# VHH binders against AFG2-interacting ribosome maturation factor (airim): the designs that were tried, part 16

Target 1, 202 residues: AFG2-interacting ribosome maturation factor (airim), of Danio rerio (Zebrafish) (Brachydanio rerio) (q8jhh5)
Amino acid sequence: MPGSALLSLQQELRRGFEALKAAKDTFDGGHAECQELVSSLGNLAPQLKALKQVQISETPLSGFPCLQQRLHYKLSLAVDALLAKLAEKMAALQKVWDAFAQQVFTVVQLYEKNTDALDISVCVSRSAVCPSVSDMLEWLQDADRYYRLQLMQSRLLLQTLTPTDLTSMETAPNRWRSVRSARQEERIADALCQVSIFLETE
Short names: E, the ipSAE of ESMFold2; O, the ipSAE of OpenDDE; V2, 0.75 times the mean of E and O plus 0.25 times the DockQ between their complexes.

## First folded at step 8 (VHH; framework vhh_nb_b201)

Design f03 (from c02 with G54S; at its last look DockQ between E and O 0.59; V2 from the best seeds 0.00; counts 0 for: pae O 6.6 > 2)
Fold by OpenDDE, look of step 8:
Structure f03 (fold): chain B 202 residues (1-202), chain A 126 residues (1-126)
Amino acid sequence: as target 1 above (202 residues)
Amino acid sequence: QVQLQESGGGLVQAGGSLRLSCAASGRTFSSYYMGWYRQAPGKEREFVATISWSGSTYYADSVKGRFTISRDNAKNTVYLQMNSLKPEDTAVYYCAAGSTPEEYFELYDSGSYDYWGQGTQVTVSS
C-alpha cells in the first residue's frame, strides 16, 4: 500500500536525520580535537628548525653526548606520535561517517524500491511541520557528500605532514581550519532545524 | 609478543655492501619503532639505526651516509642496507622492536626496545 511505503520511508528518514545529528556532533568535536593536535605539530616545526640551525657542539652544552641528535629524534618522535593520534582520530571519524552514509544509502534504496508505489505528488508534498520526502532525501545526501569531502581533504592534509617538511607543519593549523565550510555546515544546521518537528512526531 | 629474525649477514670485503633483513612476527608491525644494533667482540652493544612508525630515520654517526634503514610494513620487515663497509663494522647485528612511548624513548638506549632478534654476523675483511 502506498501509505505503508511512505510510512516506512519516513521512519528511515527519521533514522537518517538522527544519525546526522549524532555524526555532526561527533565530527565537530573530533575536528576540534584534531585542530589541537595539528596545532601542536605546528609548534614543533619551529623547534625543529631552531635545532637544525644550532650547532650544539659549539655551545656550552657540548659536553652532552649526542644532544643535538637526541633532541632532534625526540622531536621527530613527538611528530610521529601526534600523527598517529591524528590518524586514530580520523579513523574514528570515518567510522561515524560510514555509519551515517550507510543509513543514507538505506533510505535512498528504500525510496528507489518504492518509486512505483509512491506518487510524485506525495514525495514533493510538504507542510509547515513536515518537509517533503524529496527535500529530506536531498538534505541527507548533501550532508553525506559534505562529510565525505571533509574527511578526504583532512586526510590529504595529514598526508603532507612529515618531519622533513617543516613548512608544511607550520602551516598545517591554518590549513586544517580552512577545510571546514561554514556555509555547508549552516545548510546542514538549517536542514536539521527544518526536520525538528518531523523528528518529534511519530 | 613479537619475534624477530635477522638475515643477510656474512663475510664481505672492505668497501663492499650487505643488506640485512629482519622479519617480525605479529600483526602490529606498523606500530613499532624498528632499530638495528650491533655488538663487536669485547665491545658493548651499540646503536646503529632506527626507523619510526612514520618512517623517520636516525643513524649513528659512525654509519651515517653509508647505512640506510628502511621498512616494509606489508612484509613486516625492516632492512639495513650497508654500503662502504669497513672492518670496524664487523659485529653481530641485532634487530630490535619497540613501542615505548615517545616521552620515554631515548636514543641509544636499548631499553627503549621491547623485543630483540638473535642477531646475524657481519664480518668485513680488510
Scores: ipSAE 0.018, ipTM 0.304, lowest interface PAE 6.6, mean pLDDT 88
Fold by ESMFold2, look of step 8:
Structure f03 (fold): chain B 202 residues (1-202), chain A 126 residues (1-126)
Amino acid sequence: as target 1 above (202 residues)
Amino acid sequence: QVQLQESGGGLVQAGGSLRLSCAASGRTFSSYYMGWYRQAPGKEREFVATISWSGSTYYADSVKGRFTISRDNAKNTVYLQMNSLKPEDTAVYYCAAGSTPEEYFELYDSGSYDYWGQGTQVTVSS
């Protein structure tokens, strides 16, 4: 019953690529939103640096009121709020990736349960309108691995951000930009393009 | 709901020291600033100190240099180390926590804090 195993696997592959398409849209938008938040954080670093350089009041009334210290405290609250929003966005992206990763796990498990019913020549065969099972499995696993790495790198970067290290805040927008790989994003887009006919609904 | 419980109050002689603790429980405390207020009998509640989630601090002039606020975010606990205590420091000390947007935060406005503890008595004898 090799033909039945292949058709079941192809059905699950379609579900996997539909999940990938949805995950990619959410990740693209979510990462852009986080970039805006990280850029706002980076803009606060020069303001905090400037406050350290402001001298005590020119009047004899030094220490009452102390506007410099109050403004520094309020800016620290703004930093905290941005970090909390970033954490919420990261948690939302994690949930979307968890759903996609589960689909990838499901299709891989179905393949492994049916390896004795699937010939290698069947798994590597391809046509002009249907990529091979081997190619499609590889693309899903590569995308899963890429998003996992991206999430881990993003969380590591955010965990290092603190108002006591103004250089880390100032450099964060550039470092956030570097978390995504243009080449890997293009590979995912190419895979989705190559499966577009395969994904047609009946 | 966020619940705050103070501890560490007591009787101490002038010039002495006390350390207050405030344990927080309930929902997560990400980005919550926390602070200490005090109220002596017959007087209005007054600001003592506040600390942001990331560790920035601000103190009332009457306690600056004598009191130190700190926090341990892993334990959800804020501390107030009180040194060189004076009889005028005698009061019930309240722990507070809030997340009011920065644009509306006011140090001396207790409305900037959403959650309050039940208080712990500090008495400084002459």
Scores: ipSAE 0.421, ipTM 0.781, lowest interface PAE 2.2, mean pLDDT 83
ESMFold2 (binder alone), look of step 8: mean pLDDT 81; pTM 0.831

Design f04 (from c02 with Y33F; at its last look DockQ between E and O 0.36; V2 from the best seeds 0.00; counts 0 for: pae O 9.5 > 2)
Fold by ESMFold2, look of step 8:
Structure f04 (fold): chain B 202 residues (1-202), chain A 126 residues (1-126)
Amino acid sequence: as target 1 above (202 residues)
Amino acid sequence: QVQLQESGGGLVQAGGSLRLSCAASGRTFSSYFMGWYRQAPGKEREFVATISWGGSTYYADSVKGRFTISRDNAKNTVYLQMNSLKPEDTAVYYCAAGSTPEEYFELYDSGSYDYWGQGTQVTVSS
């Protein structure tokens, strides 16, 4: 029953691309928010570095022996606050990707269960307003792979951030900018453009 | 809301040791630092020790070298290992947690902490 299987698959493809569009919007916004937090973290590193270089035995402040330690602790609290906010944002991005990944899994599983009813000629056919099933499946899987990699790289970067490793904090803003791939995101935008009529009509 | 529950208090002979625990629970828990305060009868609450989420510690002078604060972030639990206890350490010990560090955070000001436990009695005799 190829006509029924194709209609079911096309409906799941629409849900998949709707989820991709929502995920892309949320990821772009979430990455920008994290960029601001990571930049704040990088600005705290010089202050912590200056405190580690103070020679307490040579200071005239012998009456306040814990002043350096108190200030270091206060700066460490600021670092911890930024790291906690970053962890919260990463958890939110994980939830968005989980929802998108589930949609990709669903459509791929539906395709695989109906391969006998969907011959290769049907899957590679296309029209001026509807990309082929094969292209649309490929684009969803490519986007899923990209976001999976981006989340993994983001989590690995955040795991390196600690108030005891000031180089990791200073370099974090540049490393955060490098997590996303402009080329891969252009490919996702192109796929969304190519399916735009398909999403509006069926 | 966040709830803090202390445990591990009791009666100990001078020179002995005791380990306090404080478990944090709630619908949403966000703690940037946790700490211990104590209050002897008729006295103001005083700072004992604090630990940041990242593990940085700070101690009151009266307990430095004798007490050790630690935390397990996976369990949302903070610990206070108290060694070489003195009668002066007798007090109710309170666990505290701060959720948002502010620019005007004062380490010794108990008002800087958002959440407090019910307290656990520590009594050091002889």
Scores: ipSAE 0.065, ipTM 0.529, lowest interface PAE 6.2, mean pLDDT 80
Fold by OpenDDE, look of step 8:
Order: structure tokens, then C-alpha cells, then sequence
Structure f04 (fold): chain B 202 residues (1-202), chain A 126 residues (1-126)
């Protein structure tokens, strides 16, 4: 029955938007944490540069064997540790969004399976309290595309960071900050706002 | 617990090349930094090379420019490409794995490694 199909679809849409809310919160927190880690990387770069410019053998510290190498090693390990942590966090975020993407996929599949039962007029129908099925589907898919791209770009950025490219490290904090689109995130926030009443209704 | 198994050792003439491999057991290979050490007869074990989990490499001065350490995380394997071999390179070569470096991790510190292989013999003839 067409009514049953619509109800099922609405239920899955609700799950989709709940998942989006949760994923978004996780992303915001995770991104902030990554920003701090990247900032730390940015701070290590000048230290590494300074170390390269110093001839310890010509300083009062010359009595310390392999001091320059040890310090370089230490700093390099610190860089690697930060990169590893970043990778871990990104992987965690990816899992969250993969789950969200799966939910979106489920909703889309359900819609596609019921296209014969769902009149287009029903799918585009909207009220003051409930957006149309069409709009909600679009919003979920848009969110999915945006965050997938964000994750990809973030990972790509991190892959460019190595202990041997200190300039890249120094610029990383700003590049990291620039990955996010305030405009797109605002659109997502607006979508969540528009479905707020819908989510509260059963 | 990680088990390490070296391979690729053998007899080679001076100026020749060898490639050592070290296969690690387990599923967490990427979390380890890997190293190569060697011990010649009557000498102490000495550092050869190390590669971090992030891919940073470090070499002993005696092998710098001749040896290359690399890793393949998909294969849980670390490699040591040895070029321009010298009789002085004759030794048992050991693979080593370490998990988390301490804040004051020392270069060439064998104590930083938690797991060791049984070693593979490399002999360079003059």
C-alpha cells in the first residue's frame, strides 16, 4: 500500500537524519582535535629547521655524542607520532561517515524500490512541519557527498606531511582549517533545522 | 607478541648487493617501527638502520648511502637493500621491532626494540 511505503520511507529518513546529527557532532569534535594535532606539527617544523641550521659540534654541547642526530630523531618521531594519531582519528571519522553513508544508501534503495507505489506528488508534498521526501533525500545525499569529500581532502593533506617537508608542516594548520566549507556546513545545519519538527513527530 | 623472521642473507663478493627481508607476524605491523642491527664475530651488536611507522629512515654512518631500509605494511615486511657491500659488512643481521618510542628515544638504542629475529648471515668476500 502506498501509505505503508511512505511511512517506511519516513522512518528510514528519520534514522538518516539522526545519524547525520550524530555524525556531524563527531566530525566537529574530531576535526577540532585534528586541528590541535596539526598545529603541533606546525610547531615542530621550526624546531626541525633550527636544528638543521645549528652545528652542535661548534657549540659548548659538542661534548655530547650524536646530540644532533638524537634530537633530530626525537623530533622526527614526534612528527610520526602525531601523524599516526591523525591517521587514527581520520580512520575513526571515516567509519562514522561510512555508517551514515550506509544509512543514506538504505533510504535511497527503499525509495527506489517503492517508486511504483509512491506517486511523485506524494514525494514532493511538503508542509510547514514536514519537508518533502524529495528534499530530505537530497539533503542527506548532499551531506554524504560533502563529508566524504572533506574526509578525502583531509586525508590527502595529511599524506603530504612528512618530516622532510618542513614547509608543508608549517603551512598545514592553515591548510587544515581551509578544508572545511562554512557554506556547505551551514546548508547542512539548515536542513537539520528544517527536519527538526519531523524528527520529533513519532 | 610479534615474531620476526629474516631472510635473504648469503655470500656475496665485495661490491655486490643483497636484499634482506624480515617478515613480521601479527596484524599490527604498521604500529611498529622496524630496525636492522648486525653483529660481527667478536664484536658487539651495532645499529644499521631503522624505519619508523611513519616512514622516516635513519642509518648508521658506516652504511649511509649504501643501504636502504624500507617497509611494506601490506606484506608485514621490512627490507634492507644493501649495495656496494664490503668485507666489513660481514655479520649476522637481525631484524627488530619496537612499538612506542619514549619521549627520549635514543638513536641506535637497541633497548627501544621489543622483538628480535633470529638473524641471517651475510658474508662479503674480498
Amino acid sequence: as target 1 above (202 residues)
Amino acid sequence: QVQLQESGGGLVQAGGSLRLSCAASGRTFSSYFMGWYRQAPGKEREFVATISWGGSTYYADSVKGRFTISRDNAKNTVYLQMNSLKPEDTAVYYCAAGSTPEEYFELYDSGSYDYWGQGTQVTVSS
Scores: ipSAE 0.006, ipTM 0.251, lowest interface PAE 9.5, mean pLDDT 87
ESMFold2 (binder alone), look of step 8: mean pLDDT 81; pTM 0.831

Design f05 (from c02 with R27F T50V; at its last look DockQ between E and O 0.48; V2 from the best seeds 0.00; counts 0 for: pae E 9.2 > 2)
Fold by ESMFold2, look of step 8:
Structure f05 (fold): chain B 202 residues (1-202), chain A 126 residues (1-126)
Amino acid sequence: as target 1 above (202 residues)
Amino acid sequence: QVQLQESGGGLVQAGGSLRLSCAASGFTFSSYYMGWYRQAPGKEREFVAVISWGGSTYYADSVKGRFTISRDNAKNTVYLQMNSLKPEDTAVYYCAAGSTPEEYFELYDSGSYDYWGQGTQVTVSS
């Protein structure tokens, strides 16, 4: 019966939006943590530039050639440590997105398997407590696509960060802030507000 | 399981060149820093060079300007190009891998490395 299929779909939609809420909370926190790490990288770039300029001017300290190499290596290790922490944070975000993406996949598959039982008029119907099935599916799929692109952009940015490309390190804090779309974040927040009563009901 | 295999050693005349390779397996190579050490008979093992997972390098004073460490993450291999070889470079050369170098002084401490190769003999004739 169509009513049974709809109830099953509504249950999976609840799971999907609970996963979206968890993903949003984790991405918001993870982005902020990564911003701090990327800002630290940006602060190291001027130090590496200054150190290279001292090497070109070797008049003082010409008898201490290993001091500059030691400091350069220590700064490079600091860069490597920050990049390792960034990779760790990215892996954690990937796991959260994997869980969310699986829930989106599940609800879409349930909808597709029940297309014959779900008429278009049923899918666009809404009530004071339940947004339409069509809207909820669209919101989940849009959020899934957004996080997928965000993760891809983040990974590409991290691949440009090396001790040998100081410009990339200096610009990284601003580029990291630009990975997120204010418009898409607002759409996700709006969707979560619109389903809030739906999530509270059984 | 984890294996570091050195190759490229041999006999060479003073002033000559030699390239050592160390093929790695059983761990994520790009996440490790790689080092070279050497040991002459009757002497303790000494640091030669290190390269971080990000490509930063450091050399012992005795080899700086003559030796070059490099890595190829696609081939899971670290190299030591040795130029202008001297008889005092004669030793068994060991490849080493460590997951996280903390400070400059610990890089000289052979106990800071997680894995070691079997060594390859380099002999420099006068």
Scores: ipSAE 0.012, ipTM 0.405, lowest interface PAE 9.2, mean pLDDT 81
Fold by OpenDDE, look of step 8:
Structure f05 (fold): chain B 202 residues (1-202), chain A 126 residues (1-126)
Amino acid sequence: as target 1 above (202 residues)
Amino acid sequence: QVQLQESGGGLVQAGGSLRLSCAASGFTFSSYYMGWYRQAPGKEREFVAVISWGGSTYYADSVKGRFTISRDNAKNTVYLQMNSLKPEDTAVYYCAAGSTPEEYFELYDSGSYDYWGQGTQVTVSS
């Protein structure tokens, strides 16, 4: 029954947008946490540079054996620790996104399965309280693409960070900040706003 | 049971090369930094090289430029490539594993390592 198909699709769409809300919040928080970690990396870079430039053997600290090497190694370990933490955070964000993506996939599959039962007129029909099925599908897919790209770009950025590339490390905080698109995020927020009544009217 | 097993030691002529391996089991290898120490007859055990769980490396001045430490987490193995060997490199070489937080890590501190192998003999003839 066409009506049954539509109701089922709407139910899955609701789940999709609920998942989007949750994923967005988690992503925002996680990204902010990563920003702090990356900032810490950025702060370590100048320290490492300074250490490379100083000749400890020519300072009052010359009496400490292998002090320069020890300090360098310690800082390198600190870098490793931060990178590991970043990797952990990214993995967590990936899981959240994967769950969302799966829900989007489910919705799309359900739509495709019922294309014979769903009239185009029904799918594009909208009201003041309920966006069209077509628009909602598009919004979910757009969000999925955005977060996928964000995660990809973030991971690529992190892969450039090594203890030996201090310039990359030093510039990482700004690069990290630039990964996000305010425009795209605003579009997602707008979509969530438009479906707000739909989500409340179960 | 935790186990570190060294291999690859032997007799080599001065200027030659050896590759030591240390196979680890009984602990989460990827979470440990791995080190090599050596002890010559009548001498104290001395630091040779260390590699962190993140891949950062450090070498004693006496082996810098000649030795290379590496690890394969998939195989739970740490390696020591020794090139341009000298008679003074003759020693029993020990593999060590440590989980000391990086904040408290001290180079040359054998006490920072939790586990030790039995050692493998390296002899460099003149």
Scores: ipSAE 0.016, ipTM 0.240, lowest interface PAE 7.3, mean pLDDT 88
ESMFold2 (binder alone), look of step 8: mean pLDDT 84; pTM 0.858

## First folded at step 9 (VHH; framework vhh_nb_b201)

Design g01 (at its last look DockQ between E and O 0.17; V2 from the best seeds 0.00; counts 0 for: pae O 13.8 > 2, placed apart)
Fold by ESMFold2, look of step 9:
Structure g01 (fold): chain B 202 residues (1-202), chain A 124 residues (1-124)
Amino acid sequence: as target 1 above (202 residues)
Amino acid sequence: QVQLQESGGGLVQAGGSLRLSCAASGRTFSSYYMGWYRQAPGKEREFVATISWSGSTYYADSVKGRFTISRDNAKNTVYLQMNSLKPEDTAVYYCAAGSTPEEYFELPSEYDYWGQGTQVTVSS
C-alpha cells in the first residue's frame, strides 16, 4: 500500500508542478500586459490635469461653454476603457490561480489521506533526480501563497485608480512594477528547475 | 440580459425635488455607462445626463446645475436627483445602459438597454 500511495502522490505532484509551470508563464505575460495598460493610464493623467487647469475664456473656444465638460468626459471614457481591460486581465489571472490552487489543494488532500502509508523518512528522502515529497509540497504551497498575495496586492492598487485621483494614476506604473517580488519569482523558477528530471520520468 | 427598473417618479410642485432610482440586474453593472433620458408627449426622447463607469458625469444644458446623476456600483443602482423642478421637466424619464463608450454618447442608439420609464409631473 505504501508503494501505491507514493506513486499516486508523485503523480499528483507532477500535475501540480505542470500547473505551476503553466501558471508562471501566464502570470509573467499577464503582468507585462497589465504594465502596458497601467502605463497608458499614467499618460492620461497629465492630459486630465491639463484640461482641468484650462481657462476656456482665455482660448479661442470661449464661445462653447460646455466644451471643457465634454472633453473631460471623453477622456474619462478612455480611462474607463483601460480600467475595464485591466479588470479583464485580473479576472483571467484569478482563474489561472484558482485552477492552480485547486491542484495544490488536491495534492495536499491526497497526502493527508495517505499519511498512514507514508512515514517521515519516505517524505523527507531525496535524490539527485527526485526532490523529497516534503520539499515539493512546500514549494507548491509557497507558490500558491505568493500568487494569492500578488493578486490581492494588484487588486488593492487597481482600486486606487480613478480619474479623480490624478496623482495615483501618475504613480501607478512604478507601483505596479513593485507588486512582483524578484526573490519569490526566483524561488519558483528554482523549484521548477529542481523538479525538471522528476517531471521527465512520467 | 440586463434589466432596468426605474422608480421615484410622481407629482411634485414647481420648485420641488424628486430623486429617481434605476436598479440594474444581470451582467456586471460596473461595466456599463448609464444615462437618463426623458420624453414629453409628442416629442422625441431627450438626453438628460450620463455617468461613466468610473463616475464621471455629463449633463444636458437644460438641466445642468439642477440635476445630479450618481451611481452606487455596490447596489447596482443609478440615481437622478432633480432639484428646482419646473413644469417643463414634466416627462416620462427613462434609464438606459450602454457597454461601449463612443464619441456620440448623447444619442439614444448608443445605449443597449432601456427601462420602461417613470412619470414625473411638475405642477405649477
Scores: ipSAE 0.259, ipTM 0.699, lowest interface PAE 3.5, mean pLDDT 83
Fold by OpenDDE, look of step 9:
Structure g01 (fold): chain B 202 residues (1-202), chain A 124 residues (1-124)
Amino acid sequence: as target 1 above (202 residues)
Amino acid sequence: QVQLQESGGGLVQAGGSLRLSCAASGRTFSSYYMGWYRQAPGKEREFVATISWSGSTYYADSVKGRFTISRDNAKNTVYLQMNSLKPEDTAVYYCAAGSTPEEYFELPSEYDYWGQGTQVTVSS
């Protein structure tokens, strides 16, 4: 019975790490795409500022009726389009990590359900080819926490971006970059590396 | 594409008040000029009021001092508060949105989107 419980747990752990690997790749790609969008948004902010400060009627462009309003409209639409796209991408990332979170939950539940059947010594035992159950659980949970927080912070940042707050828009690219933790991501990468052999073995 | 839906119309006695609302779909509400037009039976559609994205308001002479246009960007809604209503105000009221330049805010052709209209009837 204990052996069967362990095998089941290992199988779920394997699924968890496979999910993590996939989700991480998606996140990395998605975040990079968002960075580009946010950068574009940041570039629009100075344009909007400039437009607000200029009186076109007093420039050589005065011959173009309502040019300022039309330009403002165009820039505003561009801002909204970028924000919409960002929101869409974030929503997609959220779904991916929700699925991962569910898998982590499943693994944790399975572990808790079998706590009586699993010897503590077995759960903390490790080999050259397989990390301990305890470590693997920790790694999955840590990853879940990290990316959940990242998504929340990213969404919060995006919520602060409005056409009326040009300073926020202008600073958004730097703030976006700062949301990620290289340290945490390295830890996750290390965990994935450590379980690599485990994932290859059935 | 932006869809506009008017509401708040109805029957009111002369001297009464109504508040019209226009709900806009989409995410770019704040980027539009919002306007109200009206069309009485047998008459051409006429400008009533407009509000820019910056909040600047303009009114037809016939409604100045009686009507107030406002907008709530958080709700994607434009309003027309109509006070001291007269029988002459009887018409179908239309909400409009567009990239209308300030200079041309009275021209229907400058609005890109129109609602279906709401009937306002003012009885004597």
Scores: ipSAE 0.000, ipTM 0.192, lowest interface PAE 13.8, mean pLDDT 87
ESMFold2 (binder alone), look of step 9: mean pLDDT 81; pTM 0.832

Design g02 (at its last look DockQ between E and O 0.01; V2 from the best seeds 0.00; counts 0 for: pae E 3.4 > 2, placed apart)
Fold by OpenDDE, look of step 9:
Structure g02 (fold): chain B 202 residues (1-202), chain A 125 residues (1-125)
Amino acid sequence: as target 1 above (202 residues)
Amino acid sequence: QVQLQESGGGLVQAGGSLRLSCAASGRTFSSYYMGWYRQAPGKEREFVATISWSGSTYYADSVKGRFTISRDNAKNTVYLQMNSLKPEDTAVYYCAAGSTPEENFELYPSSYDYWGQGTQVTVSS
């Protein structure tokens, strides 16, 4: 029976790490796409700022009726379009990580339910081909925490982006880049590397 | 334009602590990375600490382990907790805000767009 519990747990752990790998890839791609969108927003901000500062009536373009309003409208639409797209992408990423979080939760619950059946020595034991159950649980939970935070911070950043706050828009590309932690992501990558053999073994 | 106002400076004995605050005006505090610089008499202004939008921090070697920079976006305030103060820490401390970091921006005052008036910190031996 103890062996059965361990095997079940290991199976769920495998699913967890497979989910992590997939989610991570999706996140990386999605984040990069968002970076481009945010960069576009950043580029629009100076244009809007310039437009606000310029009096077209005092320029050689004074002969164009409603030019300032038309330009403002066009830029505003562009901003709205980008924000909408960003929101869509973030929502998609959230769903992916919600699924991952659920898997992590499942694994943790399974472990907790089988604590009586699982020898502690077994849970902390490691081999050349398999990390310890304890370590693997920790890695999954750490990843869950990290990406949950990343998503939250990313969403928060996007919420600050409005056509009325041009400074926020202008700084958004750098802020977006800064949301990610290279250190934490490296840790996650290391974890995935350490479980690579485990994932290949049935 | 963002206005920065420092507070919390004063006279303290060596080994003591001070907490500096910098209040920023406007609605866009979260859009800025914040920094602290200091200038001692007869010396050039030097970097002390910086905190990014996300809360990442960087410190000068001279203050590392003793000073802590933090920010409260809800209050539009950046803080510098200074512990284990030394006479060498005596200076006017300036708050700074920037929005467009360049490479190694933490090392260059030019990377900051706005500066406070400064607050005097004096550490007696």
Scores: ipSAE 0.041, ipTM 0.482, lowest interface PAE 2.9, mean pLDDT 89
Fold by ESMFold2, look of step 9:
Structure g02 (fold): chain B 202 residues (1-202), chain A 125 residues (1-125)
Amino acid sequence: as target 1 above (202 residues)
Amino acid sequence: QVQLQESGGGLVQAGGSLRLSCAASGRTFSSYYMGWYRQAPGKEREFVATISWSGSTYYADSVKGRFTISRDNAKNTVYLQMNSLKPEDTAVYYCAAGSTPEENFELYPSSYDYWGQGTQVTVSS
């Protein structure tokens, strides 16, 4: 009874960490792609600033005031297109993370369902080849919490971006880089390293 | 995938005001800009005003200072406040939406992907 419950839990833990590994790769790439889009917004801000500061005049440059209005509008459309692409990327990242979060929920549910069959001494046992069940559950839950918080912070940052606030656009690339925690990223990488042999042995 | 329905047209005396509304249904966050065009009998559709999703505006010279375009993204609605109306403003007014900005944006009707059915505005002397 304890053996079958532990084996089922270990199988679900393997699925959870395989999902984490895959989701991390996708999420890292998606965040980098969003960095590129945010950097493009930062590049448009100086152009809007320069255009905004051009003095309206009655000079013989016929149509310059019309040209200024038209260029300003075209730049504003470019900003809107980048914001729409960012929203699309954020929705895709949320979807990938939702799938991972469901895997974490499943393994935690399985553990909770089988607490009667699993002695706590067995769950905290570890070896050089296999981390404890307790450690692995903790690492999955920590990763889930970190990426959920990161997505939330990313959304809050994106809500500040508007073509009417050129400072927000100029500072956005640096603020976007700051959303990720190097410490937490290292913890996730360490966890994946520590389960690598466990994932290889079924 | 976007459907547009105009309202608020009618008969008004010269110097009067009207407010047009255009309700959009469907995926409005994919419509990066919305605008108003008008067509008088025997004429081509002509540009009136446009507004980007974030609120930047652009107006035809003939309506600057008299017309104001605005949008409420929560209600998926764009408005055209028309003041100091003239008989030459008489036309069918069409709401339009574009989903993809072009690199060299032109304000001709062909740059818009979706159109409403129109609402009649008649300005009498």
Scores: ipSAE 0.277, ipTM 0.691, lowest interface PAE 3.4, mean pLDDT 82
ESMFold2 (binder alone), look of step 9: mean pLDDT 81; pTM 0.831

